VHH binders against Flagellar brake protein YcgR (ycgR). Designs and how they scored, part 151

Target 1, 263 residues: Flagellar brake protein YcgR (ycgR), of Thauera aminoaromatica (c4kar8)
Amino acid sequence: MAELSTPSPASPAPLDGGRGDELEKFTLRGARQILQLLQDLITHRGLITAHTGGGHSFMTAVLKVDEERGRVVLDPSPDPQANRRALAAPRLTCVTQLDGIRIQFPLVGLGEGQDKGRPALFAPLPAEMLRLQRREFYRLQVPLAHELSCLLKAEDLARKPVEVSARVIDIGAGGVAVVVPTGAAEFVIGGTLPACRLALPDGEPIELDLEVRNLNRQTQRNGTEQLRVGLRFAALPRAADTRIQRYIFKTERALNAKARGGL

## First folded at step 13 (VHH)

Design W53 (from M9 with S103I; framework vhh_7n9e_1)
Fold by ESMFold2-Fast, scan of step 13:
Structure W53 (fold): chain B 263 residues (1-263), chain A 119 residues (1-119)
Amino acid sequence: as target 1 above (263 residues)
Amino acid sequence: DVQLVESGGGLVQAGGSLRLSCAASGFTFSSYAMYWGRQAPGKGREWVSGISSGGGSTAYASSVKGRFTISRDNAKNTLYLQMNNLKPEDTALYYCAKQDYEIGTFPYWGQGTQVTVSS
């Protein structure tokens, strides 16, 4: 059963609180491990979503690790209000991804100042960082060229069946994230969508049951609203699991080869 | 400011019924899915039930399915949980929750209403 959670020191969002016991083994508390992971985020120019509480967040990045002062230096938001909210917050929950692996960490005691004459935000090094390296937490960003889709069997506001073709934006061993137009169907976290059809490039669509895990509304640059729906695979058959894993590994390998100057 | 105020809890005998209410303000209630969660003494927070923005879709934890019914009245900005055939294991502080669609988290929780089921 899924547990609801809010951003807090014991259960930082957007983590599932029901898996708290399992998350301890993925929590880094060694100073060297924390420094190395922060340095990896700098090297890969990882974008970080910093949640300030009250439903507010902003995009940032680690610019520098100041080992002498025991501090991390962050890129301030271009929005002054976001920076003011961050400075007023007792705690930031930072969420990012590195090579498909989810990384999450708290920052406490945020301050502002300058680094080499430029505005910057400063915080003490986090005492812990979560690195979710379990296979079920890994997510491949689906290339737009693949045109991956999932036909969702959902219900409208009158509880009448409706079919929605949703674009798959990421995929992992445990589920997919899809995008649907706002109002296309009714979704609720914990709800089940039976007999949905996932279309992979090779072969017949995979029929599977999905459970709604997350809902996130986003406004596109063209002004249209879309709903991002996080979906977990329920009772995934072995043959389907094998096909999904094959797609993930093949696509990741091709993307890595292209990024390293391959074909 | 988002405010969620739960009510309707109390002491009840096993096999009894209670109806919980959650009065919502500070946001467009009809645009958001709403949820009930609970926290029993000595246990972690547990998801109980959810209902979509228009009421077209509902979901329940296996432990309460068939006994609890979630509903909403968008004209009154109120969420309900009808609890039937209550068991001692249902003893908990019950919370109303709103998900933040922008970030996909649950930053808004009410104060809770206490439900105690005696054997």
Scores: ipSAE 0.556, ipTM 0.862, lowest interface PAE 1.8, mean pLDDT 82

Design W54 (from M9 with S103F; framework vhh_7n9e_1)
Fold by ESMFold2-Fast, scan of step 13:
Structure W54 (fold): chain B 263 residues (1-263), chain A 119 residues (1-119)
Amino acid sequence: as target 1 above (263 residues)
Amino acid sequence: DVQLVESGGGLVQAGGSLRLSCAASGFTFSSYAMYWGRQAPGKGREWVSGISSGGGSTAYASSVKGRFTISRDNAKNTLYLQMNNLKPEDTALYYCAKQDYEFGTFPYWGQGTQVTVSS
């Protein structure tokens, strides 16, 4: 009975497959399971966002699985530069969705050639595929006008407690992404931030324990750096979950109404 | 030209200790969070520990908390994992990883160092 939200038109950021303990239960490693999932992507003509590094990505699709040669055949980008970046990349991180389920997998050893006389990209079959439900992945981009913030309780360089007011840039059922100035506090993936306070527009701040999941550095046009911190709700009381879901639903409906009115 | 070289593994008895090292080169070591992960034969990769760029914050998997200590020496470009009270279930290939600030993760690409704990 979970409400499915419309996916963002922007490509979702990759999740960390290197943390096997957290993602192991969602990771497929059986050859038959991997082949079946790839075949499902072919059947449904699933569009895949392939991340090549350097902030670059392109849209592709699995055209076929060559089981005898142990490889996948991918649709190349119509942009030759994107294809050159992909071939030069040591690894592609492929992200897609199927029936509300987020799917992510690595491809290593990309080559180019032809399939049935058409240009194609080839790669060995992935050794693993991550499969997550859409509800866990979906992120609402927080409107700037809402001025949503989260007071983070973290540690500085000397392991002394520090409080940082962070701007919330997106929010979902499983967590938030926030932006902090570089150097405001020390963060590490897997670290726990206890008793943080999420400020929603309609009520008192919600007290939360947050786990650091992602750390990205963003360089602004003026050359300054900001740190984007992805945070998972470590434990979420039912009342807090209800308030967060209502905020997401209400904001999504308001954004959809604005878009419809603009047409 | 990033290079990470793990060392210090070996065969030890249960209850023993080992100190792993990861020598880093090709990047500004002091600007990156660093991680240790492990993989037992035929099993998935498991995150073990992490340390922030300046060493001010650390994190540990529940299975190793209280037994393992992560540390770094930014002057020597070296990451360490002190492993105490080793158990047979700690037997695995141990990997060093550098934070990827572009994708927000830490992939394990190195050859690793083998740790075998006998009963």
Scores: ipSAE 0.625, ipTM 0.897, lowest interface PAE 1.5, mean pLDDT 83

Design W56 (from M9 with S103V; framework vhh_7n9e_1)
Fold by ESMFold2-Fast, scan of step 13:
Structure W56 (fold): chain B 263 residues (1-263), chain A 119 residues (1-119)
Amino acid sequence: as target 1 above (263 residues)
Amino acid sequence: DVQLVESGGGLVQAGGSLRLSCAASGFTFSSYAMYWGRQAPGKGREWVSGISSGGGSTAYASSVKGRFTISRDNAKNTLYLQMNNLKPEDTALYYCAKQDYEVGTFPYWGQGTQVTVSS
């Protein structure tokens, strides 16, 4: 029955920050809540993707919570190099899923040793855990054929105002992700881009104020670098919200029909 | 081998000013956006301010806008936060952070510098 109201599992890539006020509603900071969620992960034997930075990750699981010593015990990777990278990392970003709910948390101060004679990794209990159970997480991957663009008003490296046409790669109720060539403009997380224009099929571009939420640099297949910019709708008029929701719904419906051999 | 060392915190009376510094090493400082965040005891981490790699773009949390000024000296590999008209609510441990273009945001580095504002 899942529609646009249900959070969809995404790739295991980490979500932006976990430090913003918007994510605070989904962030558990109470010791009892954190312990309960970790115990739920143990009970369901949930697999965790632990990101060590530099594009590296490994699969693990919470084996035990040692409340007396304030630590979690993790299953080490069968790959010794993955374990060495994890131990050298300043922090792990752990991503998992429980009953369709996305869970993300940091681990700092990873160590190694043994638990009941078996190799194990341990880390202090996380001070916070992100639990996303709302549709704010849901993102539609924009079909390349739609050629969706957003005209961004930004500043170049010389602090001169510029307009950058950016390709929209995903869209949700709360924002869009776009790609721009590296060096085309300067962005900073928390910065506001006023009067940007989002071009949807059918109708005139929508004028929106956008807030920068995340910045990723990625290398394209042809060797050129581009910047992926995550943007939140800072002030969304009701008419614009309706048009964006309609686009998402129509596109999902068309993609679902195509997957079933229609279109 | 990224190192960020915060300094300049202290005890100050409401209405006073402090300037925080962050000495950066182990990376090309001029190529990364930099950030200030803070955490008060028993509260979550709060983003405070950010500055682009060349210093051309800045951003501030609404709670500090107009009172705080972020700046950087790329020749000295140093990030600054000028804090004016300090309020008791600004009492927190302040962290500087480097943009992480792989993760997409800015994890905190170092132990921070304590700012205490008396009423």
Scores: ipSAE 0.691, ipTM 0.907, lowest interface PAE 1.1, mean pLDDT 83

Design W57 (from M9 with S103K; framework vhh_7n9e_1)
Fold by ESMFold2-Fast, scan of step 13:
Structure W57 (fold): chain B 263 residues (1-263), chain A 119 residues (1-119)
Amino acid sequence: as target 1 above (263 residues)
Amino acid sequence: DVQLVESGGGLVQAGGSLRLSCAASGFTFSSYAMYWGRQAPGKGREWVSGISSGGGSTAYASSVKGRFTISRDNAKNTLYLQMNNLKPEDTALYYCAKQDYEKGTFPYWGQGTQVTVSS
């Protein structure tokens, strides 16, 4: 299993398995899609980090896909001990990148043999492959000067309706992270907060439904505790998606320009 | 020291029903949201359902909404999952979990209880 944080797209570390529901929309399960993606890894000679458990991993690559036998052929490690650990492992977690897109998939039932007279590892085709595009993975840290807020409609501990103005600390294509005072409202992971209002600098607030994804207690510099709430956009209209992406792009450009200008 | 003990799994025919229980100890049960998750062989771990501390708010994965009902009895420190109209795709090890504000996602799930749905 991975740590309970999302690594950068370039990180070889596996994503947290507890986020299976959140990652389902990025998971390929169609046989033709899986075969095509594996072929793309072959064509681009993508290096794969294969995790065998217990903190061990090795570098490999897909050498070919044997569609008739339903198997992938992998390049063995030059380290014999790494190959022994891989063969003994009940499951490999394979992580790679293709054109800036993070790809992760499991392999079970690894065996060894030869491909055209050369040593090789082989495994049945994976039943699923995770594909995360950079835009879905990226989160813009919201500058404090922007004072971005989201008005949340939730319930307090007594099941009474409450409106909470939350500060937006990061934003991406798929959602926002906000902070609220501890105890201001009760949140349930997977619960929907209807008709919330996201205030962007230009234009009317965006009304949207938000799904609770994660909850973390944070300590502020003054020692006061706040709750960080990760929220996923639900049923986001194209116009709203365009405004959010425009804000992200404009802000990122301005931050990069400031950094390069020495400001 | 949080202890969660799942029970109530078993073998059932498609279309059947099961009720899972989770006995909680080592914390103030009535102060925390509680969850059910599951993991099938060859699949990733999947969140199934959640319930607020007082039982007034619930949430369900789309795959089980309308078929499963989460509930709790704070006097008994027990969490329940009523599973109706079971499908072969519901076959999995089912886990109980307590809200963990430090980790930000679901904590360690305990041993779980096995549910097998035959066709």
Scores: ipSAE 0.566, ipTM 0.860, lowest interface PAE 1.7, mean pLDDT 83

Design W58 (from M9 with S103R; framework vhh_7n9e_1)
Fold by ESMFold2-Fast, scan of step 13:
Structure W58 (fold): chain B 263 residues (1-263), chain A 119 residues (1-119)
Amino acid sequence: as target 1 above (263 residues)
Amino acid sequence: DVQLVESGGGLVQAGGSLRLSCAASGFTFSSYAMYWGRQAPGKGREWVSGISSGGGSTAYASSVKGRFTISRDNAKNTLYLQMNNLKPEDTALYYCAKQDYERGTFPYWGQGTQVTVSS
């Protein structure tokens, strides 16, 4: 069985093809579709996490698509060791997000050289690109002004039950990401947090069982470290699903209206 | 340099038991959650179990829950997996992994230890 992890914006874990036929309908194989998607990544200056295997990755971006030579030009890492690992890898797995949609593609046959006198990495165009439009992979960045919180039931480092009020930083149909102070509680990937309470505007808190999917350390404004916890909704009643989806749609519409009307 | 060395695998008959060990070095073992994963022939890597840094919280894949027990000895920098009531479907190469707080997941390190369950 394939191991599946919830993607994180800061360091997304690659999804493998172990979802069987479910991912096939989201796979782009047409040359024009692939070229268009790569060009969209260039236009939006999308940051790409390139996984080189063995847990190693680096940040890159598509600088150019060379249609005549059938290749992409990538921004090299400022870390020479990361570039050496990439060049030695049989395959790179590239992961990015565009307008809340997860994009993943392989690159094989990486080389190095120069583009317009600057160091660059080159690879043949991918034969396939995954473009995931599944609702559970879409994440709304929660506006700070909304003050969304989730009360987590967890354990501290002394194995004592604790309740932690965590700030919700993103939300989707499949889960939330929250931030907790480092040391406030102990988490393990795959662990279940029972009877947590998600506070949305315009209603009573939603009681949920949450499964831990990822754990990242983040540095905050004042230099303190916080733990980012990715959480999957283990079971979601239809009424709760409706309220979460309504919040997402309403917030997206408000943000889009703000972007269209504001200078 | 992070080093994880798995051991304790072997050949066992269905219904039997094995205990796997993972010896850790090159990092502060007590500060990291630890994990076991496995890879069966012709299949992708599968998460099996996890344990928090202090050992208070544990998690198991549904396929092994009730049969496997994860534990750790922070004084010895060692992770364990007690496997009971083994099934042919448990045949795999078993890997130890350390939490990676930068990537948000856990990469598998080392060569693993082979578990083969005959029927």
Scores: ipSAE 0.673, ipTM 0.903, lowest interface PAE 1.1, mean pLDDT 83

Design W6 (from M9 with A59S; framework vhh_7n9e_1)
Fold by ESMFold2-Fast, scan of step 13:
Structure W6 (fold): chain B 263 residues (1-263), chain A 119 residues (1-119)
Amino acid sequence: as target 1 above (263 residues)
Amino acid sequence: DVQLVESGGGLVQAGGSLRLSCAASGFTFSSYAMYWGRQAPGKGREWVSGISSGGGSTSYASSVKGRFTISRDNAKNTLYLQMNNLKPEDTALYYCAKQDYESGTFPYWGQGTQVTVSS
């Protein structure tokens, strides 16, 4: 399961499958595949966010793969405190993106030294790398004009059922992110919201079971606090999946046409 | 100055039960969802269970569903985890945790209470 200190791998899970088993199909464990993926990160100069635990992270990049010594060479942070935190951490969780695909991998046994006279961080090659398919990572930022909403079925502070109309701010094949007023309902990570209704253009609302994946408090410019709730589609009927994907593709095409001055 | 203090761990035989407690201070306990996590030797921290601020909604990792029950007493600022039908793979250091809503991460963890389940 996902660690609480590393919120939401963006991957949908079928209701009849175990989460660990579902992430396994996206996990690379072959030495050649791992080496090739790391090399792709070097070639594309991919920026990596390295999480050191306790809510701390820093930006790095893979500078080199040393196959002979079985190591990756990483760019140190310009912040000495971040480097000290990283060296003291028992494990780093590295998160990056390549061509819209989320890549995540652990590094254990981080050390410090030099590569060709310049400071560098070193770690043994990871035994596994998570490579989420593009479809599951991609998130469409929902245009404000669409006023896309999801009616959430949750409980209020008095444990009474409530329905909350939440504004959808992004949507992907695996889920949605919504915003709700602070205090409108109670949420807990891993909790299930049954029979919610996603309102898409061109048809009836789609009834969905949603799982809470993360919570973030956001303060708007007017001082109003809102809660951002990340929600995973717990099980998605084929017809619903088709409608969501049609909305995403149609909206992308319309946005691309506007950018070109066509619409 | 969030402080979380866990207790109730110990050595127990497979099939046995333990009840863990977490005493919270330094924040308005009744306003926050609370969580239990665990860390087995050689593994990262794993989420186990969560409970909403009022106690009405709960969540559980699939490995513990039906065996563990999370609860809270807001008047006592205390979080509980009732663990039944314990298995050797439940052996871990168990932590109480509170989310930081601004970052979405979990920087507030207690020191933990050790649970060891013998075969």
Scores: ipSAE 0.480, ipTM 0.840, lowest interface PAE 2.0, mean pLDDT 81

Design W60 (from M9 with S103T; framework vhh_7n9e_1)
Fold by ESMFold2-Fast, scan of step 13:
Structure W60 (fold): chain B 263 residues (1-263), chain A 119 residues (1-119)
Amino acid sequence: as target 1 above (263 residues)
Amino acid sequence: DVQLVESGGGLVQAGGSLRLSCAASGFTFSSYAMYWGRQAPGKGREWVSGISSGGGSTAYASSVKGRFTISRDNAKNTLYLQMNNLKPEDTALYYCAKQDYETGTFPYWGQGTQVTVSS
């Protein structure tokens, strides 16, 4: 299921909670891992945007972790109204970035008090933290010369099976974006395309199930309309994941080498 | 511009049925996939169902699959949601939505129609 109006991974807004299944593999639940990540935020003085709901947020930072009491100590906002909103909120969604790593975690049960004689906010340690490294949210723009394609198995207007060879325009750990001519097949967000075939340069095509996550119209220079379809990898096996990551890494290195050679 | 007007909500007993309608205007209805979403009190918006522009493809949230049926009449610019075997957990404001294909977002929502399912 896709939540309506999903923000992008690069946005400072929180990632969609309806994507829990997709984000599960990036979610840390080990107490030691959570403590280490919070400590990294303290060491690097990472600024955190805390979202209180209703479009409201404020800037904070983790001041310390109180392991004995099982809670985190946060820097309050200099704006008293923001602190009041935070304390009234049933949940804070905290978002930060450290060295290209996007970190997101919930805080529930926020309270206020003093730390070493100064005002502070307190919350229980989060039970989970989302940690997305650049390669998890990174989308490689596929070089046109690679002619990367995905054979989609979809339905036409009459609900009859149709196969569409679609050009892959970007690829990441979680999916691909493809382009198809307008009217080539019927697409709907949340729809499943079973047994599609992703062609990578090294080896046989990867057979996988894809879920439609987004639809956009694109107009070409010649005025021809095409449909951009955002597709999520459903139940991606480790071997397939390894091949996709290898393609991304190899292509990124080649593009970086070419850019340096251009100087 | 884009207008979406929902109707057909009401109060029903658990196990009952309702059919929701969404009258669309201000755009070429037959060229866009259409969606039903809902929002229960104290919860975020959740996607319920979708139907492709020509009706050839449909999708449903797992919580409603087998109980709800989405359909459309492109000649009448109308979207439907047939809801069967309703549960108290289906109590929510139901709204239809159209994606903006240029931005990929959902800025076009109707005002919604309230569905209340008593136990």
Scores: ipSAE 0.565, ipTM 0.863, lowest interface PAE 1.6, mean pLDDT 83

Design W61 (from M9 with S103A; framework vhh_7n9e_1)
Fold by OpenDDE, second read of step 14:
Structure W61 (fold): chain B 263 residues (1-263), chain A 119 residues (1-119)
Amino acid sequence: as target 1 above (263 residues)
Amino acid sequence: DVQLVESGGGLVQAGGSLRLSCAASGFTFSSYAMYWGRQAPGKGREWVSGISSGGGSTAYASSVKGRFTISRDNAKNTLYLQMNNLKPEDTALYYCAKQDYEAGTFPYWGQGTQVTVSS
């Protein structure tokens, strides 16, 4: 009776550093933030895929954060060869997921030792941790020429209903990122914006509910402050989803064709 | 330096109520949305509620919706969380958080206040 080896969940491949500018927004560099995230990983006993390079990886976990020594303690692999690879690697790329959020962080200066009499791996605290919120949805950067907009129904500081026309800067199957003037409306992460209207080039605006997932202040080159609002589609009709997908697909093709010198 | 100090936690019986407070300093309180989070034993941090800078917009986790009310007094630089109909599953360390709008992250939180709900 051949025990069907349940396919080991494909260890998420490290995100290639090439999308550097976009990832910077999701990169934590604050010591306190890093410590907290590591503690969260400990609390959740999250399994971490540690990539050692060359296509090799092993499963580990953060066992402890030693703040006094500025180091993280990892669970060694049961495979001695994996541990040797890890120790020989100039950089360990750790990938995990917490609450649906992909977390990636580098560890350098890996050493082996003992923690409370048990074998352990040690590394200095990571200098940075990448926390990718559910943006695992491919997001199309909207060409400026398309002038996508979203009419946001929100409230101002006086709690008066306001409609804000926001430019869509990126779009994916799960939502949009928009930019609004600072102070145009009040937003809160987790808040719902009902009955908003997304304008696509192909027809009538799509009415949809949006959930605020992220807020970022951005200073433009001209010194003007804008608010970037990440919005999730809270309720998207199937027809609307199809239209959005079609738009994304069509636009991607066009961009790719242009990049290849075809246009 | 940003400082957040939570208070108002304690032991309460199921069905009881508590009101948490968060005293904020070191930044322009009225210019920032504020949030409550909690961390239950053996669990990660969980978002509980948020309120916009002016207090006009609020949000709640599904688990606390209808039972908890977030509010703020910008004149007092204080954030509040009224918790009604408390349940044992609400047992957690509650903390207030401020977002870093530049980074889009939540690097600022207090020491927390312990809420324990007994059955």
Scores: ipSAE 0.836, ipTM 0.948, lowest interface PAE 0.5, mean pLDDT 88
Fold by ESMFold2-Fast, scan of step 13:
Structure W61 (fold): chain B 263 residues (1-263), chain A 119 residues (1-119)
Amino acid sequence: as target 1 above (263 residues)
Amino acid sequence: DVQLVESGGGLVQAGGSLRLSCAASGFTFSSYAMYWGRQAPGKGREWVSGISSGGGSTAYASSVKGRFTISRDNAKNTLYLQMNNLKPEDTALYYCAKQDYEAGTFPYWGQGTQVTVSS
């Protein structure tokens, strides 16, 4: 049987500026590179999610690049209200994928007009574009039945070592997201948690160093407050990387098989 | 109405020291992790240091480790950055930033205080 694509494209959230130090190495600023990447999006008919702020977004595509005028031409939304929000927004954050590579770029100074007699949106060429391999941003949502956990080595209010067993809610090639009770330990973005232990099925816990990348407060259904901690793998050994990837691929295939029903 | 007011910057010679302060208001200071960032002329914003809500955990960019010390006084709603052995490369506008637990990062930055290190 042939492989099937997801019927609807993902609506990915924009990557945060607090990860700017990590994202700079993946940022394209060369005019030729930007033009070539935009042309690749045209050639592959890449669908773009344009975020206008306030939780609003719409689907668009790059129709052409006008190098002479320094502009991109975008497909307007079939929803007139979405187009009005876009035109009123000080900035659009555009997110797309090309062959598993995540691409994100800003557009400022959006205008409207016509291209070949049809409505179109116009914006100056972006000064920068972010390009990330899928491996770096892909996250498997961990099934609750797997009871995946990570023993975190952290510090308390008095800077004393404390161990916290955290539930892993998502996992990727670059890290995990975990939830911990509020007040269980002190966390700060950029902080290092050494010698943590990631418990995967079928083997001993993986010992690894983790760096805090994001912190969100989350209220559970029962009203209890938890902290969601995004953690990056630091200096991951090859054997650990292989085992994590095997878990991700095996679980993804099992979930895809179940979603398709009947093998 | 979140307000962050940085102070303590100035002109200093290489090898010198400065102590920056950030006075915070409009939110429960003791409930938020706090950060220092900087921006040199013609460059993007760079994260420098962070401290957890209770002060139990701290973090530093590799460029400043061993030279800078972040601290906080929750009773005074004040964040500090002690900067020692300053280098010309530390010349920048220094910003105090507040954790945003909805966004997951620290998008809200103050007006900044200028630090200029002469060689």
Scores: ipSAE 0.742, ipTM 0.929, lowest interface PAE 1.0, mean pLDDT 83

